# VHH binders against FAS-associated factor 2 (Faf2), part 5

Target 1, 346 residues: FAS-associated factor 2 (Faf2), of Rattus norvegicus (Rat) (q5bk32)
Amino acid sequence: MLPFRFTYYTILDIFRFALRFIRPDPRSRVTDPVGDIVSFMHSFEEKYGRAHPVFYQGTYSQALSDAKRELRFLLVYLHGDDHQDSDEFCRNALCAPEVISLINSRMLFWACSTNKPEGYRVSQALRENTYPFLAMIMLKDRRMTVVGRLEGLIQPDDLINQLTFIMDANQTYLVSERLEREERNQTQVLRQQQDEAYLASLRADQEKERKKREERERKRRKEEEVQQQKLAEERRRQNLQEEKERKLECLPPEPSPDDPDSVKIIFKLPNDSRVERRFHFSQSLTVIHDFLFSLKESPEKFQIEANFPRRVLPCVPSEEWPNPPTLQEAGLSHTEVLFVQDLTDE

## First folded at step 1 (VHH)

Design k03 (framework vhh_3k1k_2)
Fold by ESMFold2-Fast, scan of step 1:
Structure k03 (fold): chain B 346 residues (1-346), chain A 122 residues (1-122)
Amino acid sequence: as target 1 above (346 residues)
Amino acid sequence: QVQLVESGGALVQPGGSLRLSCAASGFTVSTYDMRWYRQAPGKEREWVAGISYSGGDTSYEDSVKGRFTISRDDARNTVYLQMNSLKPEDTAVYYCAATYEPGFLSDEYDYWGQGTQVTVSS
């Protein structure tokens, strides 16, 4: 049993090994498709000269993509190096001035040898029957489609006629695609314009509401400021009234008219009214100020002047008079007239 | 900068549902044909669903037909994929793609997203 198993396994191993020696055609491995095209172009020019259709310098896939994007025909030439008609075709047909002019003006031209990996790959896709071989490809029904095949030796006049016929028969599809792209572009532009108009309108509305809110806030802040000033002024007036009442309560009692040490002072206020009060000659001049300050009719800031000699009495503490003198020290006698001068604006 | 950003991928039990979103920035989705693709580990990227710009025509791969729904919200510049009755074989990274001009090479798209992972397992 074990020998049969070993023999069978050996046969399978040989079979699998043999399958590994059956390699795909080396041309099926495309490693440098652009190099394949460039190499073919140089070989073509060496053999047939530089007067030829302009070769698309890129891969077959890129040529298809560019033809689709540009809505152009793509002409594919597969060169059979070993075919007996290839030289005649290239020299007499493909490189004829009128053929070159047609191809260069109306289509993209991609060409490669089937002996190159890239050309072989394209050959597998197009599956040509004979050489020389040309295929015309274009965007049709949303697909890059082979719309014409030219196989076998062809003369330049017939080549021009057949390429023109293929293009004329299929140009309507490319025109239709161009119109559809234009319509899509116009629709996109209109949508962008509508979106911009909407956003502009929305921003204008938001800006209007923002300004309205700012105006309300500014107005509220202004009213709050006015209210604060009003409250501050009311508080100032209340503090002034309280201070007047405190000064009134702290006034010493008025001396008796019969007291020989009493001084009768007649005050002439700025409004020409007169107020009388008696003071003891030993009392400070601050008592005179406190009395006048306590009166409803007194100015908020004032000074007291005596006449003959004319002088301002130091009735409030100052640098010159840190302790105001007494009435006696100030030279005030039994009956005096003092003048109250309004200093509110000074 | 033009960008597509997918979101909504999560771990879900078989039979569950997920909604994927594809948000576009730098271009207007409503002018493009939009598609969803997925790629499972070790496999090639596979087409899942498509929606056209022209009227909201939708198309689906057979394995997701009746379970998945593609939709667009042009006002939000977003495309959605609603996935229902999820199966373990739906496990993949899901990609959003946009094309202005569909052609022969249907996998050639103008813009691709970075993908969002969907895992369906118990």
Scores: ipSAE 0.000, ipTM 0.174, lowest interface PAE 15.9, mean pLDDT 81

Design k04 (framework vhh_3k1k_2)
Fold by ESMFold2-Fast, scan of step 1:
Structure k04 (fold): chain B 346 residues (1-346), chain A 121 residues (1-121)
Amino acid sequence: as target 1 above (346 residues)
Amino acid sequence: QVQLVESGGALVQPGGSLRLSCAASGFTFSYYAMRWYRQAPGKEREWVAGMSGSGDSTSYEDSVKGRFTISRDDARNTVYLQMNSLKPEDTAVYYCATDQGWEYLSSFDYWGQGTQVTVSS
């Protein structure tokens, strides 16, 4: 009858097949995807040597993320450890110098064994039909998309031709995305520059206004200081004038020229003017000071000197003379010339 | 069916901190890598952080490294994003995603309505 296709199964193979449907494959639990990649790399290098395409050192998801961010092709190799063609492919095709050069220059390369949980997970997603298996993945229409699949044994020259064909057919999508990102980035930079210029201008205006306020305040303080000094000086002059008038009103009346106890004193002022007044011998030298102080032309601070002998008269209370002597006690004659010395500039 | 529900978004001042949560259901959570993405107004969705199913490997976008930390609690089927030293540039709707297929990093991997994070004075 019917054409017969002879399929060989052992009882053990049938049991293993049935058991696979009863229990989940232990490779379905991914607990250390980075460790899976690292262990595969070490096993690959031990078996095929260190001359191979540069392995992406991270999870499949991380490789997809980096390929998307960098706008690069991602080449995925799923290694079937038990497949008859895996050794030939790795030794003669994947590790060929020209293949290594192509992969390293143009794409990210991620690889793992399907016997590892991470590789098994990727196998479940890509659903390869045979080994060796390669898939080319890139960003297309906002999705990481498989743009090529290579299944079964392939020679180095054909591998280069197929990888190049897949990349050339899809390069325009990556170029378009790069141009869009550059345009968005340029617009963002221009907006940032405009914002910075605006803030700089605003800050400059605020600084200018602050300096103007500080300058106005400094000028106001200077004007207040000048006005205060002027008012203080006017008050000092008024107080001085009041004190002079009070001293003048409190002066004892001049004794008569006919009084034998009268002393006529001629004062020589610092401006070389002369003033005379009569005093009584019994009066304190303070009366002489009060009289001179009451004069408009007197200096603000002065002392009174007599000659023959030359001496300063104690006309103001001091430590040495708490109670100034009388004119008689000071040894003044009936007619004296006394000299007023200005002490204001000492 | 796979469901992811984000929460924890709020208005915060620059320099502030927030912790986002993503509650997962409908799949064996511990088997799959989890990711955070964000989308600012008028911009495309951007990958922020990722964590392997085992929790042993994490990855971050350069602008958030040192400031954001992804973590997971498999007993509660929850992934977290701890955000510190927040900047106005971090203002976005934050989305949780899982690696369920070979189109892992497409803009269509996100679930739910997301959670709004606003960083403003």
Scores: ipSAE 0.000, ipTM 0.112, lowest interface PAE 18.4, mean pLDDT 80

Design k05 (framework vhh_3k1k_2)
Fold by ESMFold2-Fast, scan of step 1:
Structure k05 (fold): chain B 346 residues (1-346), chain A 122 residues (1-122)
Amino acid sequence: as target 1 above (346 residues)
Amino acid sequence: QVQLVESGGALVQPGGSLRLSCAASGFTFEDYAMRWYRQAPGKEREWVAGISGSGYTTSYEDSVKGRFTISRDDARNTVYLQMNSLKPEDTAVYYCAARYSDTFEGLPYDYWGQGTQVTVSS
């Protein structure tokens, strides 16, 4: 760009590189970079006052990282403690109100003395040629790139003009990167929302299916219960029928109508129907019960009542009547009317 | 700290099967929903399958439903993707991702693996 200065800077850079290689500075290894920045800030404020751009309170690497993350310009000031122009620059240019305002509003500001290990490390990276020195750094094509260098004494108005020019020339790269990040973030958010919506939808479907299955099981159990009750009722009815048939087959034959010891009994059933049968006076009252039980029309549980006197006949063995009496012992006449009382579910 | 390592990628014939594994470390595996994504050359990463931290809920992209099955083994801190009836269109680098089950904000809470290459070709 400038033939004389370009040649001069090239020679000086080579010489500076060689000196660092030949005579390694003990400050080349940084062990307390934050302390270096804090120390510099205190020394600066003691010398130039508290009205200055806001110092980034972190390492150079952190400042680069934050500038990259936030897509902001990073202004780096390397302070040459022993340079003749450092005091004038700081008092007259860097700490001018309008310069402070510009720096604070538009960029991150990192500064350190080159006499500190952290500042020396940054000096090695930026390779400044003279003091005061400012470098403007920003993200460009995936790399933190030095987009401007200001070397030597500069007045505040010129400083504002130069910083503004550098930013204006390069802001399109930061705008482009912001748009690309916004697009990527929007795409990621959309995919994230779709993933979560799908999982929420599946959870809802699983709960709906669980309720459906539970309802089907409840219905199945009810149907099974009803079926079992029907089968139990059928078995009970069949057993009852078999017992009735067995009792009927075991009944003694009816005595002849002309037998002087025969008793004709007319039974009045609960359904108001009547049945007749002859019995022998010497037969047990159990025969009467067995006969009635054998009838299809008889209740499942019943008792037999006689009149004059009114009484329930002991036709089934019990504790009070372990051996039911005979018809004669029970005082039955040659012709009797007995009443069958339904005791089913009384 | 958090690390996801995918394995199982290979060259397979169309109609073939392959099982991918993702070994997780550096976090409480049971608390994280696990997902599989894939990226074909020149395309963006697309979601393939997901499984909740409890393992109770699974989800799939439409083109892989019925062919792919996601599962997890919490004792081994591993999530699996069983891929059946593979098609040439399934050719991609497959990535494993972990997300904390109870985070609503989602951004940028995903941990990603390095990916494993699956090629389906005759």
Scores: ipSAE 0.000, ipTM 0.107, lowest interface PAE 21.9, mean pLDDT 80

Design k06 (framework vhh_3k1k_2)
Fold by ESMFold2-Fast, scan of step 1:
Structure k06 (fold): chain B 346 residues (1-346), chain A 122 residues (1-122)
Amino acid sequence: as target 1 above (346 residues)
Amino acid sequence: QVQLVESGGALVQPGGSLRLSCAASGLTFSSYEMRWYRQAPGKEREWVAGITGSGGETSYEDSVKGRFTISRDDARNTVYLQMNSLKPEDTAVYYCAVDYLGHTEPYYFDLWGQGTQVTVSS
């Protein structure tokens, strides 16, 4: 039994050792990086007062991004809460009026305690050897680069001198990048203006062509309408002429003057002209209408009236007279005068 | 190794398109700048594209500008690289990286994916 218990205890100890070794530091889990910065700021103010450099209120990664975008130096302060020199540095150096002024005017300032997850993360990145610790970071050769490190207790005048020296040594890189960005931006703005002018010109030409095409279409359509109306009027006139000729061809021949069944009719037209023709008593009154219609001077719509007594003759099929009577049935004499009345305005 | 997993790499003809994905695990994804790097045989790792933690800004290497687009989906802990108009010189292993340690240089990053192979060839 003893060998099994010894193996069990040994495995448990190895397991506990491995868990300790594998298990990440609790500070490595950054769940509220902004809260870490804010809580550090409040703790700093409680201990050292409100006269301090302006803390960047964001994550370390955000501070790096902003420094890169703005082409500014980023000063990083890692606060070692338990280090003997931290209080002296903060009270006498970091919070000195001249130091505050320099930092606020020249750089972004990010600071956090290494006891906070965000500060611990940054500690792992910068790998500081002692406290107090300051690192100067800037964009160099397209990458955010640590260009200076200040480790250990430093007096305010020496701090100003060291920060200024680091900035002066590296300022040319930021100036060069600013000039390159300015050149690229000026070129881009000019190109955008040229592209906008080109597109505006293209749109103006397209719009001009569209309006010309629409004008041509409207003119052509108007000309077509006028032409069609003209052709319709000519066709109406031609059809009327053809119908008159057709009626004329279908007229029965005039009876002989010696025929006892002949009727001589004298027509008085609306223009006061007179036309004479003979008909047979056995013929329909429609023959009288067909004759009058065939005349070029006849109105388009007319009626025929007899006198003594005055009456309108049913010379066209109607509801009252589906089959118009013959001349004999209508009571016409061997010699008649009939009157043509113009009804074209109906 | 386990914290970032890339996928989507394939053999593609010149002029083709491909979308790479990078799934992150165990970290607060939305707090960090995410980047894509590539490495061709015998060359240093080259930065390709980046997107800020806020998602508001993107950046690209000059050779890929206009052809590649980086995006992120913080709800799914995933960053994407849409690659269009692919060229033979885009052939490389593509790596996802997160700026966990605050460094932008490849040699200082502590969270890298295993990579995904993209080959552009006819």
Scores: ipSAE 0.000, ipTM 0.171, lowest interface PAE 17.8, mean pLDDT 80

Design k07 (framework vhh_3k1k_2)
Fold by ESMFold2-Fast, scan of step 1:
Structure k07 (fold): chain B 346 residues (1-346), chain A 125 residues (1-125)
Amino acid sequence: as target 1 above (346 residues)
Amino acid sequence: QVQLVESGGALVQPGGSLRLSCAASGFTFSDYWMRWYRQAPGKEREWVAGISTSGGSTSYEDSVKGRFTISRDDARNTVYLQMNSLKPEDTAVYYCAAYEVTIDSGTYEHTFDYWGQGTQVTVSS
């Protein structure tokens, strides 16, 4: 872009700008803009009555912001208290029922006296040439833009026609902005729905992976449990076999058949098999138990019975027999038949 | 170190089919969500399809749904886009992207991690 050249007009503008800093108009200092508007509204009602367009109750900047947000026309009325046509305009045109109805139905209406700081500030922005003054403002090309100006005395029917003409000529821009905002909003809603669907999908995938991991862990634990049970059973059987072998190794040797202190015992096992062994009368009944326990055919738990008289032999330590008796003390003969009874249920 | 290489782009007639591949290296492929994007001349880049880390979740833009299928092969560190019933409006440079998705206490976040250089698909007679 080419920079602006200093010309006579630029020098004059600089001079005027400097004068504003040296001697600003008292009205240029806006300290209570809302108060200015409320004060003007009350003064207007005292002079022209209560039948008037609905005044926007806020600052000029707020009115512009709301018009932009709502995509509505903003009608600005600058009241010149000292102008000869102001009373005629307000009483006969601005406050006419049809004018009030049009303004109230189609636009935001902001008004203030140019004698108030807020109204003077707006006057400086709009730079009106005469009174009464109306400006129509709307969003155009992304800026709040003055799209119509009405300057000087105007009658109610002409006012309606002019306001309608300005709105009709510019309505297309507001319609286009509404469609663009609707499209943007619909795109935003669609993106939000897509994000929510994606999040739901991600959570479902996470949950599926978690369940899959738990299922694998459950199967692994079950397999490990089965394997440990199998190993424990094998150890139990191995320990049992080792114990049987140890008992067999520790058995005292059989006495000779010719030994006068020898006892020949014939054991009848639960499976109807028969085994024979010789023992000394001086040996403990525990030796009989150890021998039977060492046999592959013996039950894991058993007891030994003798006949004549019928009795269970105390072949293992008990409370009654902490030291089991000898074969002689138990009253065994030189040849005995003893019965082994299975006690697997005890 | 990290690289995504697209391949498979070609000139194809309307109604034809094409399979795009994207080979990944330099990162743990299986930890990343994969997406396909496309950019037509004079238009902005748009999302086409996406696939989760496990391959259990897939998503597609409405205009390609039912015609395109995204898949992945983690053993080969490759993501695929099978394109069927191609239309002239599918003409674009296709890009693959790898990104990480984090869900913390119901908060959805994704990071832009890696992009490929693109492969040109032209659908014309």
Scores: ipSAE 0.000, ipTM 0.156, lowest interface PAE 15.7, mean pLDDT 81

Design k08 (framework vhh_3k1k_2)
Fold by ESMFold2-Fast, scan of step 1:
Structure k08 (fold): chain B 346 residues (1-346), chain A 122 residues (1-122)
Amino acid sequence: as target 1 above (346 residues)
Amino acid sequence: QVQLVESGGALVQPGGSLRLSCAASGFTFSRYTMRWYRQAPGKEREWVAGISDSGGYTSYEDSVKGRFTISRDDARNTVYLQMNSLKPEDTAVYYCAKEPYFDSLTGEMDVWGQGTQVTVSS
């Protein structure tokens, strides 16, 4: 029907009109937000000089984050390049020495032109009604909140009064948050100190126990070594005694005193004792060594010497005498005196 | 193409723990504030936790303070929510959200994920 056609065209036209409003402005494509801010600062200084509030050198997002972290007010200035009052405001109010001092001492100051993509983005968020425009933002109820808006031309004395009023009205919220953060930080520091003290004590106890175990093991090994040395020495003495007894048992019987082939030998020992034994002329000199070795009184290491002429008798096998001679071959008389020389200390 | 994908939701007994993950793609993750929200049946979506773009600041809803921990791994473009000492009242669909380029003064989130269901019940 005719009325529904008008309604159809009206709806389509409204849709197209709405689409124009949601279609992005070229300035809404922010590709270099830091460049936008640097460009604005340069242009501002060229036009109004270097005596101005200290510009926050970062993106709007970074400025909000830093203000939240530091619990500081953020003052946002949106510069309308084409507005008739912008030049007067910047020269006479924003760059006034008293205003610069107030802003620099009490707040973070972020500013950008609305003709730049970054500034335009912020403009869309704050939706200013006129220029010059200032917004005061701070952390309130867990979000960054606009706590004051100053719109339109304002003189420096009034600007100071308004900024101070906004800050004074909202300072209690930041003070409360600072107190809460301080309490949380103190609690965390105390807990960390307690944890560190506990771990230090635990490590000290473990180190003490490790040293005790190491000392016990070292002492055990030393005692074991001493015990092994004693057992080795005892076995050496037993082996020596067994060898002496075996040599004694293997000694040939003494010939009769009436045997014409018997040799009577008197041994003079290092301890001034004398031992007498009879041997057969046909027996090896090894029998003499075996006899002396079998005696309890004999030194641990010894040699046998004859006199007239003085000579050491080969009573033990050697390279020179691999088979020691008999008593007869060694030239011993029917009655001999032989000397036992102690070699234990050589 | 900007996308957020939550995972890690499950059925867990009271007193249990869960770790939720949110994988981000299509934007420079390290430059954006990330938040977790939840929505229980018949209730409004509520904010749970947030972590700043630099990771230097975290914030939590009072009912989850001390139990939940938000963290981020910028190398993996992922934000996490570690949930401990879970209560039946924590039962909800959990959503990951990317803030606009600046902290939202209107409360609107730039991008939302599809959500992950967490059920705390015996």
Scores: ipSAE 0.000, ipTM 0.163, lowest interface PAE 15.3, mean pLDDT 81

Design k09 (framework vhh_3k1k_2)
Fold by ESMFold2-Fast, scan of step 1:
Structure k09 (fold): chain B 346 residues (1-346), chain A 120 residues (1-120)
Amino acid sequence: as target 1 above (346 residues)
Amino acid sequence: QVQLVESGGALVQPGGSLRLSCAASGYTFSDYAMRWYRQAPGKEREWVAGISGDSGSTSYEDSVKGRFTISRDDARNTVYLQMNSLKPEDTAVYYCAAWDTYAPEGLQYWGQGTQVTVSS
């Protein structure tokens, strides 16, 4: 019945709301849980001595977390300062050498007085009925679970038997969880190692490809350089040939052998070959240079020398001689040999 | 309650790249391992990539190793899948999933999926 259930839950909610108006116990406000533990430890040692189980030095929540992480039993002792049996239990049972040894070897031990806020908070969670009180807690079904409760005065031999019985009954759960975690961790580690090996292999392949690409680029650049040099040389030869043809076309007509105002000049080229041409006495020495330059056998850069006396003829314009003289002015009035000197490597 | 929403699916040419995003809400994101799955028409849903909660350790299906990268941004509650060198075989609906890191095959939360098509 949905209306009946609604009415029932509404009454329950009102009841719970009314209970919230009741002020909580001052001990329910935990402001310094670590201080509560330290204070309890000092008070315990003053009253019962320093021979006791090793106290977990942290909050209850930290103790639960560490027990869960380490897959260990957590033994919780709630100390009732005002209970008649607390002194006897601590002196005769909890601080017995055999009990201390068992607790220290097999479990985490957390303890606090219920008169301290932290201990009171744990008391509210565990809801003990009497003192002395011990609870054994461990990870079971993914939750920290109370697997044993010891309430009231107990002798050391019985305490050892009860704690051992509780642990033996529940040890298989911790072992099972430990094996499952170990298997998952091992699988994850193996996967990570495989992934790292794969990435290393991929990086090695990428590096090999990069080096091959660089080698191809270096080879291509060298081939381009060779090609550019070849093209530059081709253009140089083409330009040189065009200049030679232009100079040839601009040469004045060769005078007839019968022309009395002309002279035949014989040229000896650097390759020891001989060329002859007739020139008019009134023509500039530049005509001689243009003629020699127009020959396929001539050096790219040259000068013309006459003998007796040995002299370089000003056959090209210069600062010293802006207008080269005529053949007659240069003393070339009779057939003679002029020498072409190669200056190309200058 | 946990909600996952995928985005970034599109039509791409073979050899192309895509980045998928999965936005999560309603839980402590860092407590969950995140995974990407895909389902091609007429095939079962298959695992593609995973990233753990605490360490951010990654794992991949063999066919996507070196091409896909999974990452997470815990501040933005988002997990990403960067897909490079896409192939027609990568065509599928891609799903984001969240797993409880402390359980072997804990509570699983799934998104609605985003379509990736690699063609022509």
Scores: ipSAE 0.000, ipTM 0.111, lowest interface PAE 18.1, mean pLDDT 81

Design k10 (framework vhh_3k1k_2)
Fold by ESMFold2-Fast, scan of step 1:
Structure k10 (fold): chain B 346 residues (1-346), chain A 124 residues (1-124)
Amino acid sequence: as target 1 above (346 residues)
Amino acid sequence: QVQLVESGGALVQPGGSLRLSCAASGFIFSTYAMRWYRQAPGKEREWVAGVSGSGDRTSYEDSVKGRFTISRDDARNTVYLQMNSLKPEDTAVYYCATSLYEDFGYSPHEYDYWGQGTQVTVSS
C-alpha cells in the first residue's frame, strides 16, 4: 500500500510540474509588442489626458537599441493598473509640466502596463517591488545598465530631483563614450585619408615611370630607325659603286680615231662638265648608257638627248625598245654632242 | 520552459567553414532576440553575434565581423551561425542564448536562457 501511494504522488507531482509548463501565464507570450505600446498609450490618454511625456513609439528592445546608439538615458515606466497610487502619480507627478519638460529634453521615455505581454516581459526583467515604478537605463561598459530605480509614490519636485541626481551621477559615462566614439571615428578618417593620399602618390609615381619608359622606348626606336637608314644608305652607295665598276670593266675598248666606223661623242653632263669617248657605229646605244653610268659625275638616273631633231635616245632596254638600236641605226654622225638630263629627283 | 539545443560543432582545419544551429522551444521564438556566445579554455564567456526578434538587425564582435553571419528561421524556431575563414583562435564551446532583457547583449546576463553548448575546434 505505502509503495503504491508513494508512486501515485510521484506521478501526480510530475503531472503538475508538466501542467505548469503547459499553462504558463498568458502575459509571458509577447506576440504584438508594438500593439501593446499603442494600446497602452491610447488608454493612458483616455484616463490622464494628452499632456504627458512623449512616449517612445516602439518595443522595449528598440528603445534600448536607440538609447544605446544615441548615448541617451532611457526612462522606463511600468504602469500598475491595479495599484492605488498609479492614478495619483500619473495625474500629479508624471504629467506635471516641469516633469514632462525634463523627460522630453533629457531622455527617451518608454512606458507600458504590466497587464500587457510586452510590459509584463519588461516587469520580469526589471523585477519591480512596488508601483509606481521608474527605471533609468543607459549604456555603461558595453551594456545597457539600470543605473537608477524609483519605487512607490513620489511628488513632482522629488521626482525631478531624483531623476536629475541619477543622470548627473552617470552622465560622465555617456560623455566618455561619446569622446571615445569621436576619437575612433577621427582616427579612422585620418587613416582613410592617409591611405588615399598614399595610393594617389603611388599612382602618380607609376604614371611618371610609365612616361619615362615610353620616352626611353621612343628614343631607342628612333635611334634604331636612324641607324637602319644609315646602314641601308651605305649599302645602296656600295652597291651603286660596285655596279658602276662592273659596267666600266665590261665597256668595249675605244676604237682608233683612224677607224672609219668610229664615232666621237662629246657628252654635256648636268653639272656642265664635258666628257668624251669614241664608239663604234655597230655598237648598241646601251654602251653609251653603260659608259655614262660608270662615271662618278653622272646622276643616278638620267636620259640622253640628241640634236636635230632634239630627241631622247633609247639607250636602256624598254617595252618599246627591248633591243636598243645601234649608233648607226639611231642616225648618229662621226662627231656628236649629246646632252645628259638628270632624272634622279623625278 | 525555455530550451535551447545547439548542434553542428566539429573539428575543422584553419580556413574552413562550419554552420552551427540552435533549436529553440518553450517560447514564441519570433519575438525574442537570439545571440551566440563562445567560451575558450581558461577564458570568460564572450558575446559573438546577435539578431533581433524581428530579424532586421544583426550585430557582431569585431574579431568575427565579416567572417561570421547570424541568421534565423522563425518557421523552424532555429537560429544559425555561419562561420567562414575559421582560425585557431575561434576554438571554443559555442552557446546559444536568448534574453528577457535586451536584443543586443554584450555580456552574459542572469536573465539569459542558455543551451548546453557545442564544441568547435580549429586545428590542423
Scores: ipSAE 0.000, ipTM 0.127, lowest interface PAE 20.2, mean pLDDT 81

